VH-VL binders against q5slc1. Designs and how they scored, part 19

Target 1, 112 residues: q5slc1
Amino acid sequence: MGALRGRWAEEEALRFLLGKGYRLLWRNRRTPFGEVDLFMEKDGVYVVVEVKQRASARFGAPLEAITPGKVRRLLQSARFLLGRDDLPVRLEAVLVHGTPKDFRLEHLVLEL
Below, E stands for the ipSAE of ESMFold2; O stands for the ipSAE of ESMFold2 at other seeds; V2 stands for 0.75 times the mean of E and O plus 0.25 times the DockQ between their complexes.

## First folded at step 6 (VH-VL; framework fv_recibokibart)

Design r5 (at its last look DockQ between E and O 0.59; V2 from the best seeds 0.00; counts 0 for: pae O 4.7 > 2)
Fold by ESMFold2 at other seeds, look of step 6:
Structure r5 (fold): chain C 112 residues (1-112), chain A 121 residues (1-121), chain B 108 residues (1-108)
Amino acid sequence: as target 1 above (112 residues)
Amino acid sequence: QVQLVQSGAEVKKPGASVKVSCKASGYTFTDYYMHWAKQAPGQGLEWIGEINPNSGGTNYAQKFQGRVTMTRDTSISTAYMELSRLRSDDTAVYYCARDSPTIFGDWFDPWGQGTLVTVSS
Amino acid sequence: QIVLTQSPGTLSLSPGERATLSCRASQSVSSSYLAWYQQKPGQAPRLWIYDASSRATGIPDRFSGSGSGTDFTLTISRLEPEDFATYYCQQYDSSPYTFGQGTKLEIK
């Protein structure tokens, strides 16, 4: 036994980004630096997209920042997946607030 | 320095309620979710739920739904966890813990010192 | 909910040895939404590793975290006497957030 189970929030994030004209390259790809949820392309730029689900929206949330360590891991993962480090790469997040029956999406551009 | 200081140990009878306090200092209380966790004697950690100190909104683990109430008083930077209809298996150390400061984070740092609640007839 | 299973339950080793602690998730924990905590008797848990591989402030570099998907490890390259404690993994990929049952690292 041991089949990996998919994430509903990731499915919704993918649908949302495809609707915005993003193109999917890879999904749930393991690298020596971690796993990339969605690796996509938009207007000639490669995009690492991380998806985070929470049961409710975080209103009045703490400082919304990404750690330097996570930035490094995501960028190294992109370079690993591309096999080169001279292409434009952007980091993005899709925050999925709620449950499968009642959710909202928040799309953020990180780094750039 | 960021600190979470919890109320003292409690001894309760089955069927009673207990309310544990967690006073925060060294940071803006309303900017960070507060979480609560249970650790029964000799056992591991179990997440109870979370509260948004700004709105008062809560989210509880299903196991505790209906018996737990989390509140806060922003004027004194204090969070509360109340557990009702106490049973002997509610005997545990209860911790408050601050949510992480990142978009993706929900790890806990720091933790309060813990409050021992003993339920004994 | 995502169940985290730690192994072994108890790990008996001597100072100077290498320790490897395992945390297995019942489903994928994407983007390394995993933390590790250290707890000594009578003390609150302390954040040790976050984002699967990032050390918290003040944590010695002999500690390293790794893994993705369903399999995560905490490695201590050379055990010091102060490292003997119980370690818990925790996932924050989806609510409800869950902890593993712990691995007690004890002196052989």
Scores: ipSAE 0.347, ipTM 0.800, lowest interface PAE 2.8, mean pLDDT 87
Fold by ESMFold2, look of step 7:
Structure r5 (fold): chain C 112 residues (1-112), chain A 121 residues (1-121), chain B 108 residues (1-108)
Amino acid sequence: as target 1 above (112 residues)
Amino acid sequence: QVQLVQSGAEVKKPGASVKVSCKASGYTFTDYYMHWAKQAPGQGLEWIGEINPNSGGTNYAQKFQGRVTMTRDTSISTAYMELSRLRSDDTAVYYCARDSPTIFGDWFDPWGQGTLVTVSS
Amino acid sequence: QIVLTQSPGTLSLSPGERATLSCRASQSVSSSYLAWYQQKPGQAPRLWIYDASSRATGIPDRFSGSGSGTDFTLTISRLEPEDFATYYCQQYDSSPYTFGQGTKLEIK
């Protein structure tokens, strides 16, 4: 315990989602398929939430969608953590733009 | 075909400034952040900063803050990096590189061919 | 900022051997936010691996990336002569984005 190095954006994302009624199951869980930032549940649906920090929002052209490889790895990680593949799973993102003292959040539901 | 073409090599004296250009083609210039990196002779890559070519907004590594200025001219799809008060340890190859963002990704592809800046008396 | 430390600094191997290049971060980096670049003398870096394990277009399947947290690796299952180059890791988990100092893979 003491001073934290990094992950401030993830802390803010977690606080935001808890305030929206999400329930946290696991945090920073490593799997054979990659790391899951936040694994949560909302209204009977399991949610993989990925957090991305940037110094500023990417204005101009819209960002491209998540890559197919990353979608596969996130879904495989969710099924690994659940130990089954018959439960509803959703992918979401929280984009954190700025610095610890001046940031904005953007919450996205990702299409599978 | 996406391409970044940089200006030619430069030789400068200590205390001078240098302005390196990076002309983009094969994509919409204002859709992607442009990054700049330094590679001193025999050394690794060091990130200098980034520019939003749409707004002109910049973010610089602290080491270069106060000496670097990044600009662009959207009418000719060209980014610029100017480094002032040159010293001998600024001798390096300077690269521009396009950010290739997804929702989560910000890897660099492609890179310009590099511009050698030599600072000598 | 996140410091990336690559090891070894130089790796001397022969064609046909297996190479393992390491990249260690000063704080946790999601596996989604790490890339690898190959650079040969006199050339610009080239994107090799993104999202820790996804090969860029045209990259041979003998290259694989893996890792999570603070420890990432680039593995070459069977070295070819063209694979001898310097490799850099790069993180884009948080600004400012940073590079490792490189591992030079050289012929023994």
Scores: ipSAE 0.394, ipTM 0.809, lowest interface PAE 2.8, mean pLDDT 87
ESMFold2, look of step 6: ipSAE 0.165; ipTM 0.739
ESMFold2 (binder alone), look of step 6: mean pLDDT 92; pTM 0.938
ESMFold2 (binder alone), look of step 7: mean pLDDT 93; pTM 0.941
ESMFold2 at other seeds, look of step 7: ipSAE 0.160; ipTM 0.729

Design r6 (at its last look DockQ between E and O 0.48; V2 from the best seeds 0.00; counts 0 for: pae O 7.2 > 2)
Fold by ESMFold2 at other seeds, look of step 6:
Structure r6 (fold): chain C 112 residues (1-112), chain A 121 residues (1-121), chain B 108 residues (1-108)
Amino acid sequence: as target 1 above (112 residues)
Amino acid sequence: QVQLVQSGAEVKKPGASVKVSCKASGYTFTDYYMHWAKQAPGQGLEWIGEINPNSGGTNYAQKFQGRVTMTRDTSISTAYMELSRLRSDDTAVYYCARDSITIFGDWFDPWGQGTLVTVSS
Amino acid sequence: QIVLTQSPGTLSLSPGERATLSCRASQSVSSSYLAWYQQKPGQAPRLWIYDASSRATGIPDRFSGSGSGTDFTLTISRLEPEDFATYYCQQYGSSPYTFGQGTKLEIK
C-alpha cells in the first residue's frame, strides 16, 4: 500500500465531490458536537459530509437509519461552523470500500 | 429480540484447530456484518476480523491472517470462526458481535455470550 | 491501524464520586466514530456509548461521552455500585476496527 490509510479515502471522497460541483469550505473541523470530515457547499446548500473507509467486503451493505441524536449533533456542528442557524444544511456520506489501488465509492444523500 | 448464541467451551491441544459458532436470531442475518473478538484471560479485547454474511467476504486483522477462517451458513443464520495451529496464547474467550451498520455507526451490538477456548498441553 | 490508548489503566473510586475515563487515538477518528463498552467479569461487553456521545438504550444519564479527533472521554457523574466494571473504547472510523486496552473502574 502506497498511501496512509484513512487519509487516502478522504482525498478520494473529496475529489469525487469536487468533480460533482461541490465547493469545499472546511475539512477535519472539530466542534463541541463532534468532528466534521468535510464541510461543503453546493447550489446554496451547506453539506456535512462524513467519509468512512470500509473493508472491501462491505460494499453495498444495507443502509440503516441514523439516529435523531446523530442528526442533531451534525446539524449543531454545521450551525457552529456557519455561526448561524438559518441556512439550509444537508447530510451526506461517502463510503470508500477497498484499497488505494482498487476502491469503490458509495455516495449517500440524506433528507433532513 | 436480537440475540447471538455461541457454541460451548472447548479444550484443545497445541497444533489443533477450533471452530466456534454464533447463531443469530431476531433480525435479517444477511443485512449485518458479523465481527469476532478475542479476550485473553485478564486482558482486553482484540478485534480478529469480520464477515459479510451476504457475500461471505471477510477481512482479518493482520495478526490472525493465515490462521483464521470466518464462514457462515445463511440457511441457519450462523457465523463461524475457525482458528488453526493453536498455541497456548490462543487461550481466550472468543466473542461474536453484530455490526450496527448505519450511515455513521459501526459499533457492536449485541455481543454473543462468549466461547472459552483453552489450549493446553 | 489506529491505536487507542486508555488512561488510567485502573481507577479506584468510591460510590458517589465522579469518574473520568480517557481514550486517546493515534490519529484522528473521523466523525467521532467511537464507542464505549462496559464489561463485568464473566460477561460479554455491552454497548454503553456510541458515536462518541450517544447513550445506548437504557443507559443512565449519569454516563456521558464527549470528544472528537484524537481525544475522547467517558464521564460518570456520580458512581453507583453497579458502575464498577472495565470500560473499553472502540473506533470504527477506519478498518481495522480497534479497541483500547481498557480502564478498570474498581471500588476503592
Scores: ipSAE 0.014, ipTM 0.628, lowest interface PAE 7.2, mean pLDDT 84
Fold by ESMFold2, look of step 6:
Structure r6 (fold): chain C 112 residues (1-112), chain A 121 residues (1-121), chain B 108 residues (1-108)
Amino acid sequence: as target 1 above (112 residues)
Amino acid sequence: QVQLVQSGAEVKKPGASVKVSCKASGYTFTDYYMHWAKQAPGQGLEWIGEINPNSGGTNYAQKFQGRVTMTRDTSISTAYMELSRLRSDDTAVYYCARDSITIFGDWFDPWGQGTLVTVSS
Amino acid sequence: QIVLTQSPGTLSLSPGERATLSCRASQSVSSSYLAWYQQKPGQAPRLWIYDASSRATGIPDRFSGSGSGTDFTLTISRLEPEDFATYYCQQYGSSPYTFGQGTKLEIK
């Protein structure tokens, strides 16, 4: 992996979650089912964290917060990285709104 | 059936303004961001900006900031894109496109049929 | 902004052949934030692939998308006559959203 992928926003998301007591296991890991931005652990639960950057906050009524296909791929990726499927896994997102000099974070826990 | 139907072709002189409309049907208009893109003749696609039809909030690509205004009328489920101080290189097909408005996705589906704006002479 | 460069510009192949279309980004984007569109002359673009590898509704499984970081591909395992069109990649990982300049897939 040699190229930048939204690095500033991912770095801020990681810093934020580390400050909340999350532990980093892997980052930017490719699996047969897709890429995982941050794979972390908190209180005995493994956490797949996806990071999304946008120029400004989006306010409205999103009907599809996350597609069923993406949920499936993220869970398959977690099982692949763990080498087993019997451990607790949670999906989370960190939305990074703005620019490196003027941003805010929105942290979401996604229903499985 | 989700559809986006745009206004007809326009011919404008340099310095004028054009306002393209995009009427949505088959879904709740205020639930999805609307995007606009430009395709100059024989060229690729260029993102212009987006509008939240619920709030009216907008975000424009820097290249178009100051010349583009996006608005909407929720009572008729219609989005508008106005481009001012037209130049010859504004000649293009302009598309509206519906955002997925998922937490992770900003792909566009569907697209309007496009509106040709010709700026000449 | 992220520049997407597609290659080749034009790909001339016959029905039944395998096609590989490349999209390279000037900086990294997550595979979750890349889409492909098909456009035929006189028509609007149509969503083909989203999240780098997920097919839109009704898209045949001979189309597959892959890639991550800066390198993404769209593969057509066995070309059909209806597949000859221009294909654009688009990133939505950071604003402004940008498109590649297109690859025209034409019949030889």
Scores: ipSAE 0.235, ipTM 0.757, lowest interface PAE 4.2, mean pLDDT 86
ESMFold2 (binder alone), look of step 6: mean pLDDT 92; pTM 0.932

## First folded at step 7 (VH-VL; framework fv_recibokibart)

Design s1 (at its last look DockQ between E and O 0.57; V2 from the best seeds 0.00; counts 0 for: pae E 4.3 > 2)
Fold by ESMFold2, look of step 7:
Structure s1 (fold): chain C 112 residues (1-112), chain A 121 residues (1-121), chain B 108 residues (1-108)
Amino acid sequence: as target 1 above (112 residues)
Amino acid sequence: QVQLVQSGAEVKKPGASVKVSCKASGYTFTDYYMHWAKQAPGQGLEWIGEINPNSGDTNYAQKFQGRVTMTRDTSISTAYMELSRLRSDDTAVYYCARDSPTIFGDWFDPWGQGTLVTVSS
Amino acid sequence: QIVLTQSPGTLSLSPGERATLSCRASQSVSSSYLAWYQQKPGQAPRLWIYDASSRATGIPDRFSGSGSGTDFTLTISRLEPEDFATYYCQQYGSSPWTFGQGTKLEIK
């Protein structure tokens, strides 16, 4: 068993969220609608978490800059994994900037 | 409306340097990363690096580290890429390209028209 | 870095035929962070597909992207004369961002 190159950011994001009381349900789950990095639960709400690694400096785009297409595919993936579409689902992101030795996390709750 | 206009073609000798400019218009220059890519004649695309035009921070592909410098002048919405110690295999079209509008994307749209740099003895 | 290998290098087909272009990654591309570009001779690349399967504005629905993990495809259901060009895949899941070497789709 071993981690692939570049997976360190996902591990750090997971550690961070577990430390905030999130519960991990599934990880790296493929669906007909796309791949879900982390599928979690917090306070009775299911959470799809996208992890985006950036080795470079932060970009200047607004926090709400996610495409409607990506929102739709993440929600479809959540519904597929749950087997139903009537449960509350929150979309979140963890941006991991830098290197394994020197990184910063940015945790975002995304509007649906 | 959104446009990236690059400086004109250049002919250089081996060992020289070249500085290509990319002027942005039709959007807020500092809101989007700028990327640079290389395409040698008859070849594919190769990512060179990126610059955050707001902060000036850069990230370069390892192949170009130490030979490339990316800068920008926010007062004229212009990005620059300088490649030093030119060699014959640096002959290529160099493109600037704007990063995507989303925090999850790093696809490139639009692209500049390209700048041909020819390195010959 | 993630190496993208496209196949075939050249695909020779006629208008009206179906085309399937492959892009294989050396490592998993997280959350399908993959784009496709079309390039014609003398022109800059143009964004065609983003997020593996989303068409850019104005791209005809005969183009579809699919795949996840290490295997991605671009499919053209019925080739039109204007579709003959070189197509590149590009990943943005892990820095540095990388491109495939291209598939030239040429008229038979």
Scores: ipSAE 0.197, ipTM 0.744, lowest interface PAE 4.3, mean pLDDT 85
Fold by ESMFold2 at other seeds, look of step 7:
Structure s1 (fold): chain C 112 residues (1-112), chain A 121 residues (1-121), chain B 108 residues (1-108)
Amino acid sequence: as target 1 above (112 residues)
Amino acid sequence: QVQLVQSGAEVKKPGASVKVSCKASGYTFTDYYMHWAKQAPGQGLEWIGEINPNSGDTNYAQKFQGRVTMTRDTSISTAYMELSRLRSDDTAVYYCARDSPTIFGDWFDPWGQGTLVTVSS
Amino acid sequence: QIVLTQSPGTLSLSPGERATLSCRASQSVSSSYLAWYQQKPGQAPRLWIYDASSRATGIPDRFSGSGSGTDFTLTISRLEPEDFATYYCQQYGSSPWTFGQGTKLEIK
């Protein structure tokens, strides 16, 4: 985790989710379908968490939903990492708005 | 169809200010952040900052803090970037660019045609 | 802030050759947050690749992007005359958003 200094927002997102009872399984794992930022587990459900830092300390204009292509790549990555496709998987995002000294988190559950 | 059209070239003296406009068309102006970037002659691109056109909130790169002001007029779908206390190394092409359409993006598409600002004594 | 260093600064090749353009980040960047732009003289930059490997609309499949962490690559499998331009990488994983200094791809 110390090698991820350019990923301060991921560190904050991880700490936030650990504090909410999530368990970390893998971090920054490369797959043929892309990179998974955080792969976690909560209450028997595997969770793929995408973390995005945004520069503003305030939320702005309406944001587009996650694209179907991004959903597909995240699900393919989860199946690759698990080695199976019969387990519950949830997609989530943590948007980290602002800077290391002044940030707010927005935690979203993404619809499959 | 989606277009960003910028104001024309400017020639300014050191110490003056310049205000560049960027008129958007072909999309809902308030749905996308607007960014500004600098490209000095023969050099690469440098991010200046961004504005949320809905709220008017801004965020500037530290290098430009205190000298740049970004505003917008939603009634005419136009963003503005004002740079004050101009000096010779502010001579550059200034671009506006629209943010990406996803919550995971901050890539820029499209870009305005650019506005050359020349600061000369 | 994350500094992007592109190499080489200038790449001289002929049509039909393979081009490999490198972008190295001073700090780790998720592949989800790396883009490439093409710029020709007198023109604005144009989005070419986003998410490190996803081509923008209308971009030929001879262009491919790859990489993660600190090392990213734009590859052109077989150069066409229209591909000679300057290419910039951009990161949007950690503010401020930053660009590489560019690689000029020119005819040998």
Scores: ipSAE 0.416, ipTM 0.823, lowest interface PAE 2.8, mean pLDDT 87
ESMFold2 (binder alone), look of step 7: mean pLDDT 93; pTM 0.940

Design s2 (at its last look DockQ between E and O 0.65; V2 from the best seeds 0.00; counts 0 for: pae E 4.4 > 2)
Fold by ESMFold2, look of step 7:
Structure s2 (fold): chain C 112 residues (1-112), chain A 121 residues (1-121), chain B 108 residues (1-108)
Amino acid sequence: as target 1 above (112 residues)
Amino acid sequence: QVQLVQSGAEVKKPGASVKVSCKASGYTFTDYYMHWAKQAPGQGLEWIGEIDPNSGGTNYAQKFQGRVTMTRDTSISTAYMELSRLRSDDTAVYYCARDSPTIFGDWFDPWGQGTLVTVSS
Amino acid sequence: QIVLTQSPGTLSLSPGERATLSCRASQSVSSDYLAWYQQKPGQAPRLWIYDASSRATGIPDRFSGSGSGTDFTLTISRLEPEDFATYYCQQYGSSPYTFGQGTKLEIK
């Protein structure tokens, strides 16, 4: 299991994304705008990845993936970590459903 | 206006069961998870569990596993929570609350007015 | 799983003063998924802050939420009489969702 109990979902999300060719730059980085779970890069694009663990898969369509305010804070965090605002950035999410022994992942690209 | 209206107060003996209802209005009932929480007299809030009103799927806090059953009737936009084998420390106000509209949000808004369940011999 | 500890348990202040309420998590709350609720006696809780720092609809801007990871704060810049109530924090970064035990903000 991962580094700290309670971060197992983040470890599985990281393993999943590394297997898809993403490169890890930073993890668990705090900024004035919030904490970034995983900050990654793929094909010249920087990617902010948010990870959430759930005990079971939820059913039913959410109205939005994340709030517009959270989108802004994640983008501000990316600019802070990069020290510039002229680079391409994408927001993604990984939902980890279940327990360390029995889980599945959903990977989402979030609209800006 | 979005509103959750709960059934009235109940007085029960130890060992009985109670079923609390929560009627939703002002929104599409099946689009939002419904949560239940307990507040014992003079105490804070404790999460009991959640139900997906579309599928009927549930997830309960470990403390309540085996004693709680959550159901719903989508035709009347109503959620239910049944607690069995009641004991004196089940005396509390029970709230239903609607989940947030976003995939990562699980804050609760709005809340029902609460249902007092009193368990006494 | 994640225990939220609020401090102080009771905070006695006068209208016009600044209030600072603390919520500390036993482990990091991922992505700042933390909410605050206000509750007055005989009433249901009401959503006040979500995602650590976003105000719910209709909440005055004298309320601000901040923090990340394990340490979160609710600040009221200038107390009004209607602000005296009990405040609860709640995390939704991982299941099971948990609440803090509450901070009672009372008139001195």
Scores: ipSAE 0.197, ipTM 0.751, lowest interface PAE 4.4, mean pLDDT 86
Fold by ESMFold2 at other seeds, look of step 7:
Structure s2 (fold): chain C 112 residues (1-112), chain A 121 residues (1-121), chain B 108 residues (1-108)
Amino acid sequence: as target 1 above (112 residues)
Amino acid sequence: QVQLVQSGAEVKKPGASVKVSCKASGYTFTDYYMHWAKQAPGQGLEWIGEIDPNSGGTNYAQKFQGRVTMTRDTSISTAYMELSRLRSDDTAVYYCARDSPTIFGDWFDPWGQGTLVTVSS
Amino acid sequence: QIVLTQSPGTLSLSPGERATLSCRASQSVSSDYLAWYQQKPGQAPRLWIYDASSRATGIPDRFSGSGSGTDFTLTISRLEPEDFATYYCQQYGSSPYTFGQGTKLEIK
């Protein structure tokens, strides 16, 4: 319980994705390759969803892509959690802009 | 070579203001957020806030809200932090640092060399 | 805001020994968004570790970061003379971003 108290943005991201028809498999799952925030499924595709919260939107600033190291670790984590490497896996992000009382979500599909 | 060069040390009286500059070189200044941090003598680091050099938009830590103003001049690739109504516990080294933004990351690299601000009698 | 508490405040060890530096968060840090910085007297902090366990460019492999959620560590497997410095953790999982108060690693 204590470990999840500071994760309001992940709760909102989860609610948002459930409302879009995603199915939750695991959350906050530690693997040998790192932590996965949300591990989900949509339309036969397994989805690793990472959540990032910021106080305000970064309007006008270029948003750097996910680092190659992070991509590799997230994909390795997905393979570990599934116990196989022959299933479709997608990486997604939910950016949570603002505070618990005043926020908005941005949902991204990440290029592999 | 990415480099942040800050203005020189300042000595100020209580109640005055100070404006520290941070000149960026070796990268496109408007592509990266700039952060500012405080380190009082013998103490740790404290985040003050950030500025988007493209838009000029800012976000300040609550402790500094109302006393800090961050600005920039994109024509000379320079960020500024102004701290007003100075008091003795504002004596510190002030650092600028470049955000290394990915969609997930906000670690700071590189840092400026620091600017000592001394507030005394 | 997330408070980061580092322990010990000062760690006195000799070259060749193993060092373990702790950073504890008051709330869970999302997705291991935690960095470590090294700072020597009179110098600016330098990025050492990001995303809890990834070494910055040029950082020796005797440094390793680990942990998740609320408990993070920086381990130096075999201390070299140049490793004696103050180390700070920093979280960027939620705004405002915050730093730990530092652990000073000093020669015994």
Scores: ipSAE 0.245, ipTM 0.751, lowest interface PAE 3.8, mean pLDDT 86
ESMFold2 (binder alone), look of step 7: mean pLDDT 92; pTM 0.936

